# VH-VL binders against q55578, part 15

Target 1, 249 residues: q55578
Amino acid sequence: MAERIQKLLSQWGIASRRHAEEMILAGRVSVNGKVANLGDKADPQQDFLSVDGKQIKADNRPRDIYLLVNKPRDVLSTCDDPRGRKTVLDLLPQDLQRGKGLHPVGRLDRNSTGALLLTNDGELTLRLTHPRYHLPKTYDVWLEGNPSDEDLEKWRSGMMLDGKKTLPATLEVISENKDQIHLLVTLTEGRNRQIRRLAEELGLTVLKLHRRTIGPLQLHTRGKVLGSGQFRFLSPAEIRLLKKQVNLR
Key: E = the ipSAE of ESMFold2; O = the ipSAE of OpenDDE; V2 = 0.75 times the mean of E and O plus 0.25 times the DockQ between their complexes.

## First folded at step 4 (VH-VL; framework fv_pimurutamab)

Design s20
Fold by ESMFold2-Fast, scan of step 4:
Structure s20 (fold): chain C 249 residues (1-249), chain A 122 residues (1-122), chain B 107 residues (1-107)
Amino acid sequence: as target 1 above (249 residues)
Amino acid sequence: EVQLVESGGGLVQPGGSLRLSCAASGFSFSSYGVHWVRQAPGKGLEWLGVIWAGGSTDYGNEFTSRFTISRDNAKNSLYLQMNSLRAEDTAVYYCARDFSGYRYVGHAFDIWGQGTMVTVSS
Amino acid sequence: EIVLTQSPATLSLSPGERATLSCRASQSVSSYIHWYQQKPGQAPRLLIKDASNRATGIPARFSGSGSGTDFTLTISSLEPEDFAVYYCQQRSNYPYTFGGGTKVEIK
């Protein structure tokens, strides 16, 4: 099916839609050997597009990509680090690192581990990170100390952080001993270092923070363990569930 | 008044699949974590896994690959999907409520169902 | 995982006698041990939570004690309905584990 050229170039990760329009106006884009005009359409299966004389075929166009990564420690949740430090994209094969438009959805700090979604679907990214559509995210939190039931209830009900009360959270104690407690924390918002800062406010030290789920996405699925530093493609069912929950499709 | 009732047990051949159900009544089901525990004939109790109030699941190490726990809060129901069944999976399967919903964080199993028997045999 | 060892495996006693059941953990569980009673053909019943706290409706003859690695369930004077299998369970570390059980039977 025929689509606007700037939409195709944007979908293929060649340029943003606006930059693609500028490239068309500059005469840099051709369809079937003829310079394209703004407003022109092309069928990616039948027509031949080129940019700056280089032909763009179906096999060099980025497909919609959805990856789940189990982020290890000391890896940055960014697609572009100005200081050249290791990023989540560096965990992927070379062909996925550049030219596909892949970016992380949300962030995990350098010392946190676990589930992180990478995609080149900008609309899905926008909806998954928007306050209206925030999916629940569940974390394993290991704390040093012995919080009282009252401390845990304050966290569940919401606490003041940067002048705004946090949204209610689900907290469950998985295990504890005299010196440490393991909590399962579910949040529907993503404020800066929220779990660590709320723990600090209660006089507790976070020893380890691991995100186990993002909405329906899990690191361990039916005999398949996604180990530290590994990635996998989302199943069609997982992609459908994510889109349905944020009213996409 | 507070009750859990298991169903879905029966005879299944090795390599087969079976889905167990647990129906809850008399309490706010969506507010509690719920566990699956099994017991082989003449043997002790073995914890299989839990689904927390928020929907996250945890399993005993040997069950992560073959068993899946899920819940439907609208139906006040808990499920255990069992795949690639083996003779050693023959047991009575219990669902049990996590006590922590009372603002007590001890995670004891305070309400149990009557159990449903699963027999894996040719 | 934490292994819980219950001893003895079988305890043969008469009504009116005192029963003392042991549960030993392979590593410290603080006081985070629960006790359950199971009668033939029935689901387990919670007796004691966090080493020493009697659950609602449990008779005063049942008591629990211990901390660290050594725990005891005591039945001060056995009644006919107390002849059952007893299990300990730890909540200190994931995965949660049960002991192998102690059968209290009529002599």
Scores: ipSAE 0.064, ipTM 0.602, lowest interface PAE 6.6, mean pLDDT 85

Design s21 (at its last look DockQ between E and O 0.01; V2 from the best seeds 0.00; counts 0 for: pae O 14.2 > 2, placed apart)
Fold by OpenDDE, look of step 5:
Structure s21 (fold): chain C 249 residues (1-249), chain A 121 residues (1-121), chain B 107 residues (1-107)
Amino acid sequence: as target 1 above (249 residues)
Amino acid sequence: EVQLVESGGGLVQPGGSLRLSCAASGFSFSSYGVHWVRQAPGKGLEWLGVIWAGGSTDYGNEFTSRFTISRDNAKNSLYLQMNSLRAEDTAVYYCARGFGYRYVGHAFDIWGQGTMVTVSS
Amino acid sequence: EIVLTQSPATLSLSPGERATLSCRASQSVSSYIHWYQQKPGQAPRLLIKDASNRATGIPARFSGSGSGTDFTLTISSLEPEDFAVYYCQQRSNYPYTFGGGTKVEIK
């Protein structure tokens, strides 16, 4: 059966679908010796797929890898940056940076820090990034000044963003003083720069944004401290919990 | 210099169509929501709609069926497709950048010079 | 939609005088009101953001106040270049809407 090339590459753990599309557009992917175009399909049983001149086979795919990274500031949540900026892959050993098909699941903006999932499991990536699945994510948010109770309640109940009301969020005040407030924010959706945009909408300035958890994944667990720029492998239990949450076996 | 420049205005017959363009320069166009606002001769301002950085759109209630907003980030361009034009659509059409926060366009801090659209038989 | 009513429709004043412009919303818009200035033959210019924050480059003589449904734009001492039409705009709900405008003209 012929399938979209980006899907095949994702399934084989070569790249996320999005990254695969970029690779295709860059002319890096070929089918039967011909450069592939976006939208092309291939039959893995009949066609020969190549990336960067190397033939790819499903049976030769890297083993499934799942990493939790504590992304530092000024690091991009992407596989590659045309401007040559540091990416989350640069945080990994060289043997994991290339050839394994690791890519970030979702993203944190450049100035945000904290938990980010890296994997070469394209199916899991697809599921976790699909709008139908709402993986809760918790953030430490430091804001300049003291927002009113009314504004916090607006945030909790949902605010208009891009013409659509945000889902209700959990906001807990951790600490506050005359200069800043520390909030624990839990979101069940992942709109682009959602926390920063909502804060800006309320006239507030985000001083620091740190993602603490991704669904069942916690950056810091008992006996496991993951410092800035560090990564660890997920436990089998964590992987099972993630997959279960998106209805994968 | 941050700038928006509208084009494509002119004379059109009732029932006709017109496509306006807005060229952006001097800022990261793809990071902003951009709006269309019009002003009939001697009248006030009327918000037509917005296209957000992510590509989603919102319209004034009366414009959803006849007007379509689109953008081409590669060309730093905003478009307004107007169909089934009426005499009451005669106005200067402005494109405007949303407020200086990324992806938030609730205030309009940068305006184009406007392009005149005249709908007349 | 939220209706913004501006008053007066026309304000005739002399240079040096204080101008007070009103914008009333049909329902509460919190502080999500912006003010614009428009001179003849020109595009509008942003003056005040979110009821009381002057935009970049706006002279100190311009100030905004209010919350809920009643908002005010004040020009403490009118300069010759301030004679124009002023609009309020709400961002509380879609669709965004403008007031009818107040024309500040020279007496």
Scores: ipSAE 0.000, ipTM 0.493, lowest interface PAE 14.2, mean pLDDT 88
Fold by ESMFold2, look of step 5:
Structure s21 (fold): chain C 249 residues (1-249), chain A 121 residues (1-121), chain B 107 residues (1-107)
Amino acid sequence: as target 1 above (249 residues)
Amino acid sequence: EVQLVESGGGLVQPGGSLRLSCAASGFSFSSYGVHWVRQAPGKGLEWLGVIWAGGSTDYGNEFTSRFTISRDNAKNSLYLQMNSLRAEDTAVYYCARGFGYRYVGHAFDIWGQGTMVTVSS
Amino acid sequence: EIVLTQSPATLSLSPGERATLSCRASQSVSSYIHWYQQKPGQAPRLLIKDASNRATGIPARFSGSGSGTDFTLTISSLEPEDFAVYYCQQRSNYPYTFGGGTKVEIK
């Protein structure tokens, strides 16, 4: 299938989409012998695509890769950090860090831990992060404070954040001890620092925030726990379930 | 009448598998976390795990690898899939209703009658 | 994991006597300790929730007290049906745990 050239270059691990756009603008990319323009499409199975005179062959495209990472604290959810800080790609073996086109699907704050999907499947990424599909994500939230039953119900029903009411959420009280409460929170949206900001609105302090699941993906499956900083490949069944939830294949 | 009823117990050889069921009636099953608790003959109670109303699960440390809790809200049913069974798994298995909202105190207020699982050659 | 230590393991008493059962937690559980009664061949029955609140239908002779790490179940005057095993349980942190039980038996 024909795709935008910058997307293809990213999928082949040659450049980020933005750097690929710069390469196209610089006249370094050709399709069927003609210099390509930004926005042009090509099908690597049908077209002769080259970069700096070197053909991009269809059979050299990296396989689709799907990884689940248990992101530790103080690791960034990004492909590239101008300051050189540790990113989720640094958690992977060298052969997965380079040339595979891997990127995080969504984000976790630096101080949050837990489930993060890495993939080079751009269409899946688009759907999983798009507000239309409302992919559920569950979080363990440890809080200091004593929220009222009314406060918890306001959170469940939706609260104002940046002028827009949050979507309904599932909140279950897992445990309480002294002035602390442990919530299991399920959100169907991923607004900026949503859990932390809503907790602050209610006068609560977030002690720990851990994403337990992303849709069907869990850090614990059939007796295997994915430890902090570790990763695993998704099973074919997990990939199928994930795609089904966002109406792919 | 608010009720939980376990079934599916029996005799199984070491290394075998069983699936236990817990049928709920008389309350809004989909709104509750539901737990499995076991008791070996002559021994105390041991919490195995929970499946929360939203479908997420938590397990006791020893049970993470071999046991899977699931639910089917359309059938008002809770399940425990047990694999790679050992003699130490011989016990009565109870399902119990938990309530995650703090003003109930997180107690198990409704228990089933239990179903016996015997793991022996 | 929070360990609950119940003492004594066995309490031998006569009907009409006062029973005092202890449960000690290895870490604070605030007031999130619960008590259950279990008679032979039966499922456990909730007696006390949140350290001191009797469950629905539980007679006034059962009372609970304590906070933090030390908890007590008291049966003010034992009836014949009270001879059973009693368990404390915490749900303040994972994994949820039970005490080892106190058997209240007829002397």
Scores: ipSAE 0.087, ipTM 0.597, lowest interface PAE 5.6, mean pLDDT 85
Fold by ESMFold2-Fast, scan of step 4:
Structure s21 (fold): chain C 249 residues (1-249), chain A 121 residues (1-121), chain B 107 residues (1-107)
Amino acid sequence: as target 1 above (249 residues)
Amino acid sequence: EVQLVESGGGLVQPGGSLRLSCAASGFSFSSYGVHWVRQAPGKGLEWLGVIWAGGSTDYGNEFTSRFTISRDNAKNSLYLQMNSLRAEDTAVYYCARGFGYRYVGHAFDIWGQGTMVTVSS
Amino acid sequence: EIVLTQSPATLSLSPGERATLSCRASQSVSSYIHWYQQKPGQAPRLLIKDASNRATGIPARFSGSGSGTDFTLTISSLEPEDFAVYYCQQRSNYPYTFGGGTKVEIK
């Protein structure tokens, strides 16, 4: 839809609405090659805007982006892979893959699946990965074998990993049969391959590892599942909740 | 005394919405997964879903699009939001605490009395 | 989903008699079956968890056994208060499912 030029420039972070109006009055803004006048409108999808002779395109404007990805297996949690292997950015449309500064917040290893936040908001990324601000992350863990209640209590209370005891975790059993157990594990810290390494310490083999949630972010929203390899934008409410939990406005 | 008490049931029109509440007392509510189970008149028990101690939810396949489970640990309360209600949703709705071994939450050891939801024109 | 079949649908007995209730699973559930008792107008009550473990406060006359696909709830000597509907439930696979119930009624 067509909107006043000063509103578009303000929404895209080019200038405040008042300064955008001053830029228009100074003859610095053009629409489709013609100098714009105050009160003119433009459709951001159809029209070409320029400021001081430089074309303003959606793909090179400063915008904060927040995406939730359901990472499949065999996809790397990285922005760039020198060996050319498939990365989480490869799951996105081309206009989001480059020029936006998108990066994953934390990581999931290659054989793990599930919720992964991508953003270009560096301050939010820093806070979400800092030990002081770590959001709870919940995992579906399928293990080969049958851990005792004592083993699960050790995991819950904390175990030694790299010379430091892990923080307490919440563990719940979803289902269990003779050969396998399905656990729901909630952690407030993100040490390297923590779940797999703790399971190994207990003599258990992880068959599947799926991150279900990151703080308030869920793959199942409004009765819909974000399928494997798919992504969605975060709602304004989700962004506000994430920022609030790490003392960011 | 460990108790669960449901409320919010009643008569509702097809296509309508209803929110059920379940108030917990006498135990550390935040430490338990809590479940919703329903029973149509003269029929057996049907598991609807659970909200785990960590806040994650799981549902029976047919309920994921219409029903939402939530909890408020500060109020010791569990909720079931029911949307797009159908005649076949007519049932007594129970909340139940998951308990078993220290880490097993599938045996339902404490149940509420149930609240009747009737979906009828 | 795992289907649980309870039999018989109705069991007519007198006080003092032994009741034997069956629950069969469509595939193996190991020992992960729970049993519940429900009286008219009341919520279900947990009797037995994980095939054979009596819940707190449940009288010794109630016992459970079985593994794999075949499970049994036994009431060694029926008391008047035991005439009720009994349900089995599995926790081996999500979603959790209940059997159709067995009604134990007075002869």
Scores: ipSAE 0.609, ipTM 0.806, lowest interface PAE 1.8, mean pLDDT 86
ESMFold2 (binder alone), look of step 5: mean pLDDT 90; pTM 0.923

Design s22 (at its last look DockQ between E and O 0.52; V2 from the best seeds 0.00; counts 0 for: pae O 3.5 > 2)
Fold by ESMFold2-Fast, scan of step 4:
Structure s22 (fold): chain C 249 residues (1-249), chain A 121 residues (1-121), chain B 107 residues (1-107)
Amino acid sequence: as target 1 above (249 residues)
Amino acid sequence: EVQLVESGGGLVQPGGSLRLSCAASGFSFSSYGVHWVRQAPGKGLEWLGVIWAGGSTDYGNEFTSRFTISRDNAKNSLYLQMNSLRAEDTAVYYCARGFSGYRYVHAFDIWGQGTMVTVSS
Amino acid sequence: EIVLTQSPATLSLSPGERATLSCRASQSVSSYIHWYQQKPGQAPRLLIKDASNRATGIPARFSGSGSGTDFTLTISSLEPEDFAVYYCQQRSNYPYTFGGGTKVEIK
């Protein structure tokens, strides 16, 4: 059935209705090779819609996909790398690498490992990365040496980073020996290289950094391990819990 | 006053399942990691696992596939779900509070009274 | 995993005597050993934290020492209530492990 062009563009996630109307007025939208006017309708099953000369269809709006990846070392948390280095998309089957709009939610450094969410659900991505929702992320952190109680308390209570004090963090000691300490760090914010930079500020060297959880998402469920470099689809229950955490229906 | 109280123990057939509970009172439960430790009759203590304040879990090597630790901070409660039980799982199961923030970590200063699990036909 | 070996397995002494209990680690645990006392039918009771620090309410007759791989729990003069099983525990490596215990019994 035929529907208003601005409604179709909005339903397909190409533009808001208002912006879609502006695009139509600017002559950027065509139907069957003819420049569209406000009030025009198109049937997505019968007609060929284009924006700025590029044809769009329902197929140009990929289905929502949610993947959990156990990112290995030396893999970049990006969709594309200008220098051709291995990215998290390279860990996926070819059909998921292109045309789906998959992107990582947040980042892990090249040298960091662990849980990384990939999705094409832009609204979920915006909410999961927005500090107001306080999505907790938990990290295994191995530090060289033995930090003092005072060092850990400074980290826990918050430290200055890029001109703003970090939010309180949960720091728990898993184990400690003469050469290193293994910490479990839970953060409710995601600042650039936060754990590494806070450790550096205290004069400590991060030996390994591994993200074990993102909110309710875990790499290891009872009876099954998501190994290094592997991915899995999120269950419907995990997707619901994740959306609930950010007040998304 | 600070206390932990276990419940849910009993007799279970081999291959069966059982869920233990541990009720906490007198302290900020959500701020602490809490542990399960077991002791077979006449034997020593064996650390089973922990659930951290942040909700993550870690287990002793032999327990990772059969046992699951969880918590409900609203109820101040800790749980141990035990599956595929074997005769060698017969033991008193203790919950214990271990400080995890600074020095003296994993010194179990508060213990429950223990709950007996017997796995036998 | 770090293995903790406690010796002797049984220590038979009379009230008023000094008790010396050993805990040896298979690799260095720095000073990260805790000691517990357990009486029959009771939960363990924390005695000593990080090799030498007495827990709250623990009498002065209990003391701990050691570093690296060799640790000692000393009871300077045994009281009747001190006859129990004693366990060491390490926090240096995950998973946390306990020693096999030393039973202090009346001679």
Scores: ipSAE 0.758, ipTM 0.883, lowest interface PAE 1.1, mean pLDDT 88
Fold by ESMFold2, look of step 5:
Structure s22 (fold): chain C 249 residues (1-249), chain A 121 residues (1-121), chain B 107 residues (1-107)
Amino acid sequence: as target 1 above (249 residues)
Amino acid sequence: EVQLVESGGGLVQPGGSLRLSCAASGFSFSSYGVHWVRQAPGKGLEWLGVIWAGGSTDYGNEFTSRFTISRDNAKNSLYLQMNSLRAEDTAVYYCARGFSGYRYVHAFDIWGQGTMVTVSS
Amino acid sequence: EIVLTQSPATLSLSPGERATLSCRASQSVSSYIHWYQQKPGQAPRLLIKDASNRATGIPARFSGSGSGTDFTLTISSLEPEDFAVYYCQQRSNYPYTFGGGTKVEIK
């Protein structure tokens, strides 16, 4: 199937989609002997696609890779940072950082921690981040304040954020003491800084925010602890469960 | 009738494994966190862990590596997989439900009658 | 984790007498203590939520009080069926913990 060239270069691990566009504009990419333009499509199984004179062969597409990372605080959930700050890719061994086409699925704020999926499976990424599929994500939220049952019910049932009511959420009060509360919050959407902004609207201060799970993926299972800054490969069962969640085969 | 019923207890040798089941009826099982609590003969109660309504699990400190809690909402069932069993794991094992919603998920209003696990040579 | 110390270990009283059971926490738990009753051969039964709130169906003779580190369960006039072991449980900090129990026996 013919695809946009910048997408193909990203899928083959040659460059990020943005950098692939720059390469095309610089005349470094050819299709069947002709310099390519932005918007051109190619099929590596049918076309002779080359970058800097080297052919991109259909059978050299990187294997599908699926990683779960426990993102530490102050690490960015992006492939590339113009300011040179540490990103989630910097947590990986060198052989996984380049040439594999890995990118984060969704985002975690810089000052949040926890589960983040990295993959080169672009179709899965599109499905998992698409609003239609509502992949659940569970967060540990430590708050300063004493919310009433009415406050928590407002949060659970939906609150106005940027003129649009938030989707229902699951809240469980794990523990509480003098002026602090620990919530386990499950969201089926990922609006900008949603937990932090809703907490602020209720007069609560977020002390810590940690994403515990992404769908079936957990950081800590049966004595296996994925520590801060560590990563692991997904099991075949985990991959199948993720794909089923978003109707992929 | 709201009910929890444990099963799967029995005699097992040290180092062995055992899987306990808890069947729920009379309430919307998928809406509740469900807990395991044990009691050694003649001793007090010990919280083992929970699987929350959202599917995430938490365990007491000593149980994280040896015990696994899971649920099957289609079967209204809760499970406890116990590995590397020791003599001190001999106890009656209860499943227990906390209140639904969010505030009292750790106040156990419904308990099963328990199933006995004996770990002995 | 929070240690709950219950006293006395055994309380021997006659029907009609008032029973006072103590639960002391190793650190403040605000008001986040639950109380349970366990009769021989039975599962525990929830009596009191959050120090003072009786659970559904619990007789008025059972009451709870306290905050911070010191909590009490009071049975205003013992009935024969109140022979049991009573446990406190805290929900203030993870992991949840139980006290060692107070056995109330009839003299």
Scores: ipSAE 0.533, ipTM 0.809, lowest interface PAE 2.6, mean pLDDT 88
Fold by OpenDDE, look of step 5:
Structure s22 (fold): chain C 249 residues (1-249), chain A 121 residues (1-121), chain B 107 residues (1-107)
Amino acid sequence: as target 1 above (249 residues)
Amino acid sequence: EVQLVESGGGLVQPGGSLRLSCAASGFSFSSYGVHWVRQAPGKGLEWLGVIWAGGSTDYGNEFTSRFTISRDNAKNSLYLQMNSLRAEDTAVYYCARGFSGYRYVHAFDIWGQGTMVTVSS
Amino acid sequence: EIVLTQSPATLSLSPGERATLSCRASQSVSSYIHWYQQKPGQAPRLLIKDASNRATGIPARFSGSGSGTDFTLTISSLEPEDFAVYYCQQRSNYPYTFGGGTKVEIK
């Protein structure tokens, strides 16, 4: 059966669907010796797909790779940056930076730090980023100011953002002093700069934002500390848990 | 009535494993961080770790490798998986609710009755 | 980790007397100190939150004070039911830690 080329490339772990589309637009992908166009379909059982002149088959796809990265500040959650800024891929060894199809699952903004998943499993990426699965993510949030109990409750219950009420969030106060408060915030949605924007709506300023968990993934677990800028491979158990949460085998 | 009830304690040999449970009732369990604290016979209190409402965990440094805290909000239950048990792990194990309120206090306001764990050959 | 040192280890007093218990931290913990009471065979009970805030249901004779590294729990007039072990606990830094406890016993 013929499928969209970007879907095939994603399933084969060559690139995310988005990145595959970019590759197609760049003329890097061909089917049966002809440069593919966006929207083209191919039958993996009948057609020959090539990327950068190299034939690709389902059985020749790169091994599935799953990495947890502790993204540092001033590093971008993208595969490439036209301005030449440092990306999360730059944190990896050279052999993993190119040719494996690794890409970030979701994103953290430039000024945020913490857990970020990298993988070449396009199907998993699609599932994990789909709104229907609501994978919980927990953040350490340091705010300037002293929010009232009422404000915290507003945040917990949901607030209007871009004309749509946010989902309920879990907020726990970890510490407070005269200048700042430390919150542990758990979200089940990933709207653009959600925590920072909600804080702003409440008249608060985010001083530091650090994601500590993605679903079953934790930066620090079982005595293992993943420092800033460091990465590790996911355990088989972690991979299974992730896939299970999005109904993948 | 707000309460926590520990269970699963008993006698275990050194090197063995044990899983403790803590059943919560009378409050919204999923909204609170819950802690494990133990007390050796005739000794003081020792904080083992916490699992927050969101599911993330923090441990005492010496326990991160052997102990695992988890929770099941659907069952209003807290768990402590203990592996590679040692004689020095002999203690009463308490679960406790971490109180959060004005102004931003984390104190253990609700405690279980405790469950005794004895590690001996 | 932050070490909390409680003194004295044992305090022998009579009913009606004033009890003063000390908790000293190895480093500043701001006001993030809690006090607990534990009677024999029972779980600890929360007395004071964040150095000076009496928990719900705690009699007025219990009070806490201090900031930084030095903290005090005071029982203005001991009742028979107040003879127990008292612990301080810090929540400033992980791991959370308890003091060694002060036993208030009847003279």
Scores: ipSAE 0.028, ipTM 0.608, lowest interface PAE 3.5, mean pLDDT 90
ESMFold2 (binder alone), look of step 5: mean pLDDT 90; pTM 0.920

